# VHH binders against q9c0y8: the designs that were tried, part 8

Target 1, 316 residues: q9c0y8
Amino acid sequence: MSASHPGILHEYTERLVAFELVGKSNVTLTSNVTRSLLLFVGGLGDGLLTVPYVQELVNPLDEIGWSIVQVQTQSSYIGWGTGSLKRDDEDLHKAVDYFLHIGGADFSTRKIVLMGHSTGSQNVLYYLTQSILPNYLIAGIAQAPVSDREAAYQFNGKEKTKELVDWVKAEYLDKGLGNDVLPRSKVENFFGEVPTSANRCIDLTDVRGNDDFFSSDLSADDFAKTFGNLKEISGSTAHSQLILLMSERDEFVSPSTDKAQLLNRFRESIRPTTSNSSLSGIIPGATHNVGPKSSPEALKWLINQLITALRSFIDQ

## First folded at step 1 (VHH)

Design d02 (framework vhh_vobarilizumab_d1)
Fold by ESMFold2-Fast, scan of step 1:
Structure d02 (fold): chain B 316 residues (1-316), chain A 121 residues (1-121)
Amino acid sequence: as target 1 above (316 residues)
Amino acid sequence: EVQLVESGGGLVQPGGSLRLSCAASGRTFSDYYMAWYRQAPGKGRELVAGITWGGSTSYADSVKGRFTISRDNAKNTLYLQMNSLRPEDTAVYYCAAKSDYLSPYSEYDYWGQGTLVTVSS
């Protein structure tokens, strides 16, 4: 429904914004009080306020002295179809840099946690693995990490998905047309009305495509290149913690997938081992977005898990 | 331009088998949904079987379990293996191709000339 939300709209770079929701304390990241923040990035099709549980995090986080900020990137809403994890990473680094420097906060006191939903989980894992991390980025949280490739297999069929991949490679990538938008008639079963480039299609649907981090058919060597490659925090020998929160009733994960076993495979691949958070788990009764069709306990479980994590970081 | 040329039709006794082939122009074959249609004397054209370029198949209820559609993309050839043939299978069989995958009943871009299959004793 229509609603008003109190907050601050931050312009973190040219044309891109981040929305800080304000809790009952009315304390913000622009205040003289030093606050840490959870920086939230959504999945494919998401923008501001599209993931319902984010609004539910505002007051619980505010009570422990944390702010929550939702980031718009160039990939927000329908922009993802012509994007990449690399472009998203560049936007996220600009947002992190902005939030490290606003208000009267000393860099040495402000902590940042990057949280992603759905393909935002790929954004988080990519961010943590590309280069030395920005100061005080102490954790990444991946909520509903799912294989987009295996989702395509589930909804469109494995052979039809492979046929699409082969066709895109032959007609676009082999011809140097990776940035060209694919004809809607060829991809609308996969991506609907979203203009989708050849490169973006392959990133999401090909075996070991650039986004293919979470597929159940990947090897230990594949996971070692992602989960096994978390980078150091600038000026420190420490690494960020990675927290993985899978949804028990995720409609984008095949019923044939053993989620507990897959989560265990992700976790055993995390390096250094100190980055493997014991707070990783399966959200009981949760749908993909922990939405209204979830079990009543799902949202409260997620909130409690996040508060537990963030409280532990304050005491460091 | 794409050309589709069917072969393998002929006279066969009830209970017999025939294999139809459809030879296609090289470039377009691997991008296309391929189908076999048939038209019996005095009847309208009907879909018999369809196949995606990766090999996913669909069949009319009247032929399911008796006919098998397949393709060889390296040879640019579509096949229809017809087993346990019945007099009601007598028809001209047409090879057809289209670039979209929305429905096996949507408009086809290319059609062959047809090959006659007669099932009689």
Scores: ipSAE 0.000, ipTM 0.084, lowest interface PAE 21.9, mean pLDDT 86

Design d03 (framework vhh_7d4b_2)
Fold by ESMFold2-Fast, scan of step 1:
Structure d03 (fold): chain B 316 residues (1-316), chain A 123 residues (1-123)
Amino acid sequence: as target 1 above (316 residues)
Amino acid sequence: QVQLVESGGGVVQPGRSLRLSCAASGFTFSYYDMGWYRQAPGKQRELVASISWSGGSTNYADSVKGRFTISRDNSKNTMYLQMNSLKPEDTAVYYCAARDSFGYYEPSGYDYWGQGTQVTVSS
């Protein structure tokens, strides 16, 4: 159904936008009142207004002086099939740089938290591991971090997924054709109608592919390369924090996966060590996107957990 | 400016040893997985040995297991391949390769390549 949403559409770089939803206060990031923000990046297929719970975060965040901003990247909607975590990271850095320098009576007090949903969780973890963070970016939140590789095993079969990986390597990567779009007939069961490059296919479906951060069969050394390598905040003794929020009824996680054990493996791998372990958890009764098929308490739990986290970041 | 510079190649008799070195510059060496590849005339390039960023994990092609040893010195930004009991079939150009362990990887699995060094094993 058609709907109208009050907000500001920010052009943070050439051709790319970010949408700030306006809460009950009517205060925005362009006002003279300094506001902190939650910068939200969606998963595969997502764009502006596609993750339903984001709209439910607007007023709770507004009450504590935070804005929520949804970022559109080159990978939004169907663009992800020819993208990469590196390209997404470049877009997210441009968005962060833009929001560091707009509005506010004193923007030097502004804090930014980067939140990802689904493959947005890979974007967040990647961002936090690439370089020294600006002094306004203080934390990442990963909601529904899932293994795309293990999801492919679940829905298409492990053998079929490995056959695809081997075929793409032999027929494309080994021949220097990594940027070529794969024939739809070979990949539509994995990626639907989305044009998908050989590189992107391997990133998502291969063991230790560039997106393979959350698989349950990864070793402690694998987790040390990602969770073990969070970058420091520039000009500060503080370190970036990572909060992991898994969905209890996530349809993209195999029923054979012990989510509590996997979450604990992620948390134990985080370096530099932080006290944020208590803020990570499993969202009770939540589907992957905390949608309408979730238990009624799931959304309220998520909202309360996020408000608790954001308040803790102000009180440093 | 990223560079990988191989050295230590040459001509040797079967059964002898060579030590290859790869000197890295222009990137944070300790964050990169490193590997040695080789290419013989008329054959495709093949992985010989690899070593993780920390040195904690190594992998070898079946044809060189027990004869070759890969190592690295992160304080010197250098990777080594100790080649023992050399055979005529080891004759090839040997390439140093680097893969970012904490960032983006190229489709071929390695981000940076050296120019190669010739190893010839002849009687």
Scores: ipSAE 0.000, ipTM 0.126, lowest interface PAE 19.1, mean pLDDT 85

Design d04 (framework vhh_7d4b_2)
Fold by ESMFold2-Fast, scan of step 1:
Structure d04 (fold): chain B 316 residues (1-316), chain A 120 residues (1-120)
Amino acid sequence: as target 1 above (316 residues)
Amino acid sequence: QVQLVESGGGVVQPGRSLRLSCAASGFTFSSYWMGWYRQAPGKQRELVASISYSGGYTNYADSVKGRFTISRDNSKNTMYLQMNSLKPEDTAVYYCAKDSGLYEWSFDYWGQGTQVTVSS
């Protein structure tokens, strides 16, 4: 069924948009400079309205004085195959800068949280740890943080994944062809019909590739380089909080993986320790996107957890 | 090329059972989530059941929960749907589907389907 959604479409930079869903209060980010913002970025293949729970967040967030905005980046829909976390980070910073100034707002009056779904979780962690640009986020929320590399092992086999990595390095990276699109016949089992560059393939599937934040075979030293490097909030004495929400029934995580143990390893690596939110956890009965195949409790748990988190940030 | 071949459909009276099979080839079956969709005349295609690559996780539409059981045999590259207590509203063409592997609800390959008719 087609549907209509009330809201405001923002052009936050040339060619890119962000969609603000408007709740029952009819308050917008342009009409109220003290309005706080949850900026949402999806995963591979996502764009506006593709993650259904986002629509369910509109009125609960509105009731506590928060707006939700879905950001479209160059990586949205099929664009991710020729992208990078660095390019995504640049787009996300442009969106944050836009929303900090719209309607006469500034960082002192408007609080922004970035929430990522799936590979959007890598976007959140990159923004808070690797980005060279100033941090204006009071918190990041990573929903369904999963290892793309281990997902490739699960769906295609570990040895076939390693063979692909070795082939891409030899035939593309070693020849300076990292930006070239790989032949579909070589990668369709990994990335379907999406045009995928050599660099993007390696980022997602290689050990310690640029996207490889969440793999269970990474060492404590590996996690210390990512989770151990959370940025200070520019213009504040505080560090951003990081909340990790794993899905209990995540189909992109091997059933042999102990999700609670893996989540605890991520959390133990977080520095400063004050950025390690006690609100991190496992969403009961949730599939990867907390979608229709989830248990009925999953969406309600997610909504309640987010409301609790956002309310806790107002005084930070 | 990916191929999915459904079998086991037919005409049955209400309250009876049918077992559908899906034979898969052209991909590493044990590495993908699989699902069963159905489509009745004049209605949209709906997902009725899905199963993880190992069989460790299964999901069902509320309309079939407790009546249908999805299973798989990775050694035979085959997925099954056991349909018990069939109702007239279960009448539809049933399709075997292979997940894309990247998107939760994206099933990129479909079989020809098998007709299930529940009537007296």
Scores: ipSAE 0.000, ipTM 0.144, lowest interface PAE 16.5, mean pLDDT 88

Design d05 (framework vhh_7xy4_2)
Fold by ESMFold2-Fast, scan of step 1:
Structure d05 (fold): chain B 316 residues (1-316), chain A 120 residues (1-120)
Amino acid sequence: as target 1 above (316 residues)
Amino acid sequence: QLQLVESGGGLVQPGGSLRLSCAASGFTFSSYYMAWVRQPHGKGLEYIATISYGGGSTYYSDSVKGRFTISRDNAKNTLYLQMNSLKPEDTAMYYCARGYDILTGPFDYKGQGTQVTVSS
């Protein structure tokens, strides 16, 4: 199927865009300074319109006074292979800054929530915990947080993944070649056709690499570093809320992983405790992308959970 | 138009063999790693095997290692899975998948599947 989408394409910085989908009300972020924003960032390989459920969020969010905007970063499509969470964070802060200032908006009149899908979940956590830049988000939502390292173990084998990590360290990182693109023949089974730097390979596949937030073999101390210090909202004494939504049938998570137990370990690590939302959970019957292969209940559950969450963020 | 068409499934007795084929079109086949995945009735998707774009690297799940062989013919845009020593537990719908890479998953583009049933 092909489709046309009414909306506004925003140039939030040089060469990067964000697409605001417009719902039945025709209200936009430019036309209404009190309009709240759900800023959406995808995972590896994603860009505008690539995550199936995003279009389905437009009208439900519109009904409660929210716009959804999909952000393109330098890491969109195939750009992630030479990227980093730090570079993504810089792009996301530029997008947030843009939407806080257009049409006369400011933080007091415009509430912004960042929602990440897949590795977008790492982007949400990085923004809220590790970023050196001020926090302008009232909340973050992580959908399908998964371990990229454990996915590599599942599909390529643990020993082969560790052999790759050791080889990249010896032949690239130890020689100061972290920004060099790896030979395709060495990494095609991990990263396919995507040009992938030595640094990016290690970030995704090494134990405690920069992207390694969600692995089931990490300790309580490791989770405390990623969940344990959510930042105050800039200009406020309040802290951002964090919601984690795992997919029940996530094809990137080993069937041997107890998702409910892992989710509870993440939630128990969230600090301050007031940021640990009771709305975190497992999306029933959902594939990784909550796509067409999901159970019929999955999308409706996600929509209802998001509406409930977004209402709760502005009523507190 | 991206298309993957699986064939070669059927009913076979335990200990038997089957050879699955996947005809690919609508993309540069030789530029992608390819995978076989399966789904038993009422269960989740299970990864079976991957092969690099040139065929120089192959990877297998522990459940099929030593019994199944993945191969490809880039001149014919065709992926194969040779299945030997079949067990009742191998009964599933088998899908050919084009992977973006292993981290993004071999599930983004799957064919319609071919049913393999192992029973006496």
Scores: ipSAE 0.000, ipTM 0.199, lowest interface PAE 16.7, mean pLDDT 88

Design d06 (framework vhh_7xy4_2)
Fold by ESMFold2-Fast, scan of step 1:
Structure d06 (fold): chain B 316 residues (1-316), chain A 120 residues (1-120)
Amino acid sequence: as target 1 above (316 residues)
Amino acid sequence: QLQLVESGGGLVQPGGSLRLSCAASGFTFSDYAMAWVRQPHGKGLEYIATISWSGGDTYYSDSVKGRFTISRDNAKNTLYLQMNSLKPEDTAMYYCAKEFYSRGYAFDIKGQGTQVTVSS
């Protein structure tokens, strides 16, 4: 739908932008250097303004002294098909660095929460596991963490997905062609019209591929490598919290998956245990993107949960 | 621009059959994979079936495999869903969707849908 939104478009690095939504107060990250930041990362196919609930967060966050910013990365829109979690992580670090310095901001006064939607959840979890976190990064939030591999099983069949993986390995990876774009005719039912490299295909669809964090068939040892490997906050006695918010009616999760049990398995694997937030849960009646086909209460629940989390971070 | 118009729904008794149609316009229909999804009253979207751009490959959710058949007529820009052995749990609003710009299964639901009600 066509609409205009008040805000500031930031160029945080060469060729990449981030959009700061401005609430009714008209306070911005440049006008108030102590203002805290929720940095939002979309999923596959997402870019600026494509996840509608983000716009609904603006005024509730504004009222408690927080700004929300959506980042465009090299993986935005259709760019993800030739990307990687490592490339996304590099872009996110550039965005974080930019917003910590903008307007003369000071690391001692500005706090950051990273929030991801869908595969943005992989981006957040990856970020929290790669390096010691600075004292301004206080939490990660994963909304609708789902297995892309199990989604492929659901929509294409497990056998067909495994046949694709085997073919890509034999015809591309074994031949050193991991960066080559796969023929659309071979992968259209998995990735549509998006140009997709052999490496990216394997990352998303192979068992224990680089993106395979949330699959229900993974072992406790698999979860220990991700959820069990959250880094400490440098210069703090606290650890960054991870908040997991699954959608009750997520259309990209098999109906055979017990979401409550899977969420509990993720939470049981979180280390250090102080990073396991009590604010994790299942969004009642929510579709994958908490969109118009959700129950009427879903969006309100999400907003209230996020405000509760952000308020608790101010009090600590 | 892009327009999808679903039809063919109705009231049917358990064990009955219906054939749904989706008329597509505003894009090159033969270049895109298409899907059927459904939404039971008060619930979320459920994936039903996908068909490749050429019609050469079809995929189904476990709940409908062996009972439903997806097909397309690229000359008529029309997508079909043949539904056999209908059950009360198949009661839902049915939508056709174009795949685009995500992991191959982003559903673009533009139409009003067609209601299927299975009751005794």
Scores: ipSAE 0.011, ipTM 0.395, lowest interface PAE 9.5, mean pLDDT 86

Design d07 (framework vhh_7ubx_2)
Fold by ESMFold2-Fast, scan of step 1:
Structure d07 (fold): chain B 316 residues (1-316), chain A 122 residues (1-122)
Amino acid sequence: as target 1 above (316 residues)
Amino acid sequence: QVQLVESGGGLVQPGGSLRLSCAASGFTFSYYGMTWVRQAPGKGPEWIATIYSGGSTMRDDSTKGRFTISRDNAKNTLYLQMTSLKPEDTALYYCARDLWSGYYKPEYFDSRGPGTQVTVSS
């Protein structure tokens, strides 16, 4: 829908912006009143306002004193094809640092929750497990965590995906050409028109590639390396919480996959155990992006679950 | 070189059924997700359903109980079986190759056919 959205466009670092949607209260993160924020990162191909439910979160969050901010990273839109989770993590740390230092006389009391959609879920899990967590980042939320590798198996065939992986390793990685963009004819069926480096292709499509957090064929030991390794918050002995929200009708997950069983495997792997949230669940009737094509109940469920989670974080 | 040719449309009475076909050529059909989209008179394009190369499907909630998408990779053909047709189903129906393989958006069609007209009227 073509529309105008009131808000603040923040330049959090050179070239990169984050858009804060303003709710009915008209209170912003630049106001004298300190507000906590949900920092949202999209999936592959996403940028500002491309995930429809983000707009729907504005007023519910505003009612409980939270702002929602969607962050643009170097990986936004088509940039992900030559990126990495490490580069995304660097951008997200810059955004978090920026939001900890703006507005309010007491901005130091600001709480941050990092939420990811799709491959943004990998960004969240990477941030919480591979990086030192900044002060006040209290939780991560992963919406539609999906295996990109198993999606490639589903959409392009398992053997074709393995053939691509083997070819990229032989013709690029073994030759030190990991940063080279692959010929479109080799990857168009997987990544469309997006310029995709050899390294990025392997990260997404290889078994235990750098992005391969959510595949159903991974072992308990594999999940222990990610979900089992939540880092403490800088300057605190507290650990962030992780909430996982899978979409019931996720088109990127094989219909043969038992989502409830897979979600339970993720949840059981979370360490420390005090960060394993009972608020994780399956969004009823939701498509991958919980968009207009979802059942009517899906968006309401997601909003209620997020408000419940954010309220619980305030009370702790 | 990519060609998509829809067929099977026509005039049908309310409550009737139609089976639309889309013949594809000029590319490896089995590698791509395929989509049905319709455009009603005076309205913008509306996505109906997508079937991915692996056989999984995604359908719009408003039609999913009445419309079924399927494919025959040996014949390079996409199908849409429509039942319990209503006057509001009157539209030009297009098949399209899904360029985004899993990140489907109607505006990112790589190729679409000329369409087949479905008119539901008595």
Scores: ipSAE 0.000, ipTM 0.215, lowest interface PAE 13.0, mean pLDDT 85

Design d08 (framework vhh_7ubx_2)
Fold by ESMFold2-Fast, scan of step 1:
Structure d08 (fold): chain B 316 residues (1-316), chain A 120 residues (1-120)
Amino acid sequence: as target 1 above (316 residues)
Amino acid sequence: QVQLVESGGGLVQPGGSLRLSCAASGFTFSSYWMTWVRQAPGKGPEWIATIYSGGYTMRDDSTKGRFTISRDNAKNTLYLQMTSLKPEDTALYYCATDRPYSLGYDFDYRGPGTQVTVSS
């Protein structure tokens, strides 16, 4: 269904935009320096308005003094196939810096939470673990953190996925052709029509590739490198909170995976332990994107959980 | 050229069964995710089931006890076995190619559909 959405389109770089959805109050980030921000980044294939629940968050967030902003990165839509987690992180830091300073705001007046969907969850975790850039976020929220590698195993077969990885390494990486786009016929089962570089393919499908944060076969030491390394909030000795929200019926997670046990393994790896949010959990009846195939209660649960989280970041 | 052609629809009484077929040509069928989607008059598309290239199947909760998706790669054919049919199952049933990491109902290739009518 087509629709019109009131909002402000922000140019946070000369080439990239972020769309601030405006709720019933008509309050905006440019007119109110104390207005808090949920900065939303989607997953593979996503761009503005492609994740349906984002539109459902606008008015509940507006009611508690928060705006939701959807960020377009170079990886939006089909751009992810030639991108990297590092390139995404650079775009997200530019967006955060823009919104931190717009309208005369600063980190003393504006609170920012970064929320990711799907591979956006890797973006959130990576952002919160950076050591060279200050963290201006009070929290990160990862919705549907899934293993892209294990999804490839599930959908294409483990042996075929490993065969692809070996072939890409031999024919591209070993020859210094990591930035070259792979022949479509070799990768269309994995990535459809999206032009996909050798480096990006390996990042997503290889064991301990650059995006491989959430696989169930990773060790406690692997999780300690990501979940165990959350950075301090800028201007504070407090550490960013991390909230992990897995979908109960996530089609990108093998049915042989115990999601509750995997979530507990992620959570037990979080350091400092004070960053391990008690609001992490499994969204009952939710598909990957909490979409129309979900149980009726899934969306309301997600909205209530997010409202509870965002209120807790301002109170006290 | 890519073609998907559905067959096996028709008029059936409540409680009956139908087996839908989707004949695929013009692409390497065994390498693609395949899906069944239905659309009732005046309604949006409703996803029924997907079968992935590795054989894994995912089905909508409301129909998974009654509907089974399967494929025969040697025949380039996708199937939907429907049992215990109800009047609310009345719709045009389409097969479509699906993509890894793609979300929603926008598919690259979709058949013209086969009509299923469940009435007494």
Scores: ipSAE 0.000, ipTM 0.356, lowest interface PAE 11.3, mean pLDDT 87

Design d09 (framework vhh_5j56_2)
Fold by ESMFold2-Fast, scan of step 1:
Structure d09 (fold): chain B 316 residues (1-316), chain A 129 residues (1-129)
Amino acid sequence: as target 1 above (316 residues)
Amino acid sequence: QVQLVESGGGLVQPGGSLRLSCVASGFTFSYDSRYAIGWFRQAPGKEREGLSSISWSSGGSTSYSDSVKGRFTISRDNAKNTVYLQMNSLKPEDTAVYYCAADSPYLYSGWTESDYDYWGQGTQVTVSS
């Protein structure tokens, strides 16, 4: 649908932008008043304005003195097919650094929370656990953390997915061709028309691939390497908090998966334990993107949960 | 916002053929390769039956119900934002209102009615001597 949205387009680094939606107050991150922000990163195929609930967060956040900003990365739209979590992390660090310093803010006065949707959840977990946190970021929120590998099993079949992985390893990775784009005819059932590199295919579809954080068949030792490794914030003894929000009716999670049990396994692996937010939970009636096919209460639940989380960070 | 318009129905004799068209407005068929468009039919007093689906991706993603496999062919023309159902060897039992449906979140799930978000108004097909 076509629409106009008031906001500020920020150039946070060369060639990449972030879009701040402006709420009812008309106060922005460039104002003299220091505001905290929720920096939002989407999933595969997403870019600016593609996740509908983000627009619905603008005024609720504005009422509590927070701005919402959608970040464009090199992986936005179809760019993810030749990307990596490491490249995404580099872009997100540049965005965080930019927003930490605009409007006279510094890391002691402005709070930044990183929120991801879908594979944006992998971006959040990667930022908080596998990277040193040189920039001040107080919490991460993962909405609809799902296994891309198990989704591929569900939609394409487990054995066909394994055959693809084996073929890509033999024909590309073993030959040092990890950055080469795979022939469309070999991968279109997995990734459609998106140009997809050998490395990215393996990251998403292989057991313990670089994106494989949320699969139900992973061990406690696997979860300890990610959830068990939250990094300290630079210049502080504090650790970031992690909030996990799974969708009850998530179409990318197998019906055989007990979501409550899986969420509890993620949460029990979080270290330090003080970073395990009690606000983690299952969004009642929500589809993957908390979209129109969700129950009517799903969006309101998500908004209320986020406002509760952000209010709790004001005194930190 | 999203609208689907079916056309090409009518009266045909047993053994005849028809080509149905579904024109979409408010979205592009090539936008998201994870979604599908499908054809359904409903005869008087019966449940709506899924017939065929085609994904947004360029190949390998057509599905057919057993009742129409080998007789019906689904295809698309992305430049015209149109999906077609070519119906051959028509039988009296094929008499129904035919519906186009779009925006299934389940690529390769086939034709389950509850999978589709947007529906056309339907076009009547009658197979009779």
Scores: ipSAE 0.000, ipTM 0.241, lowest interface PAE 14.7, mean pLDDT 84

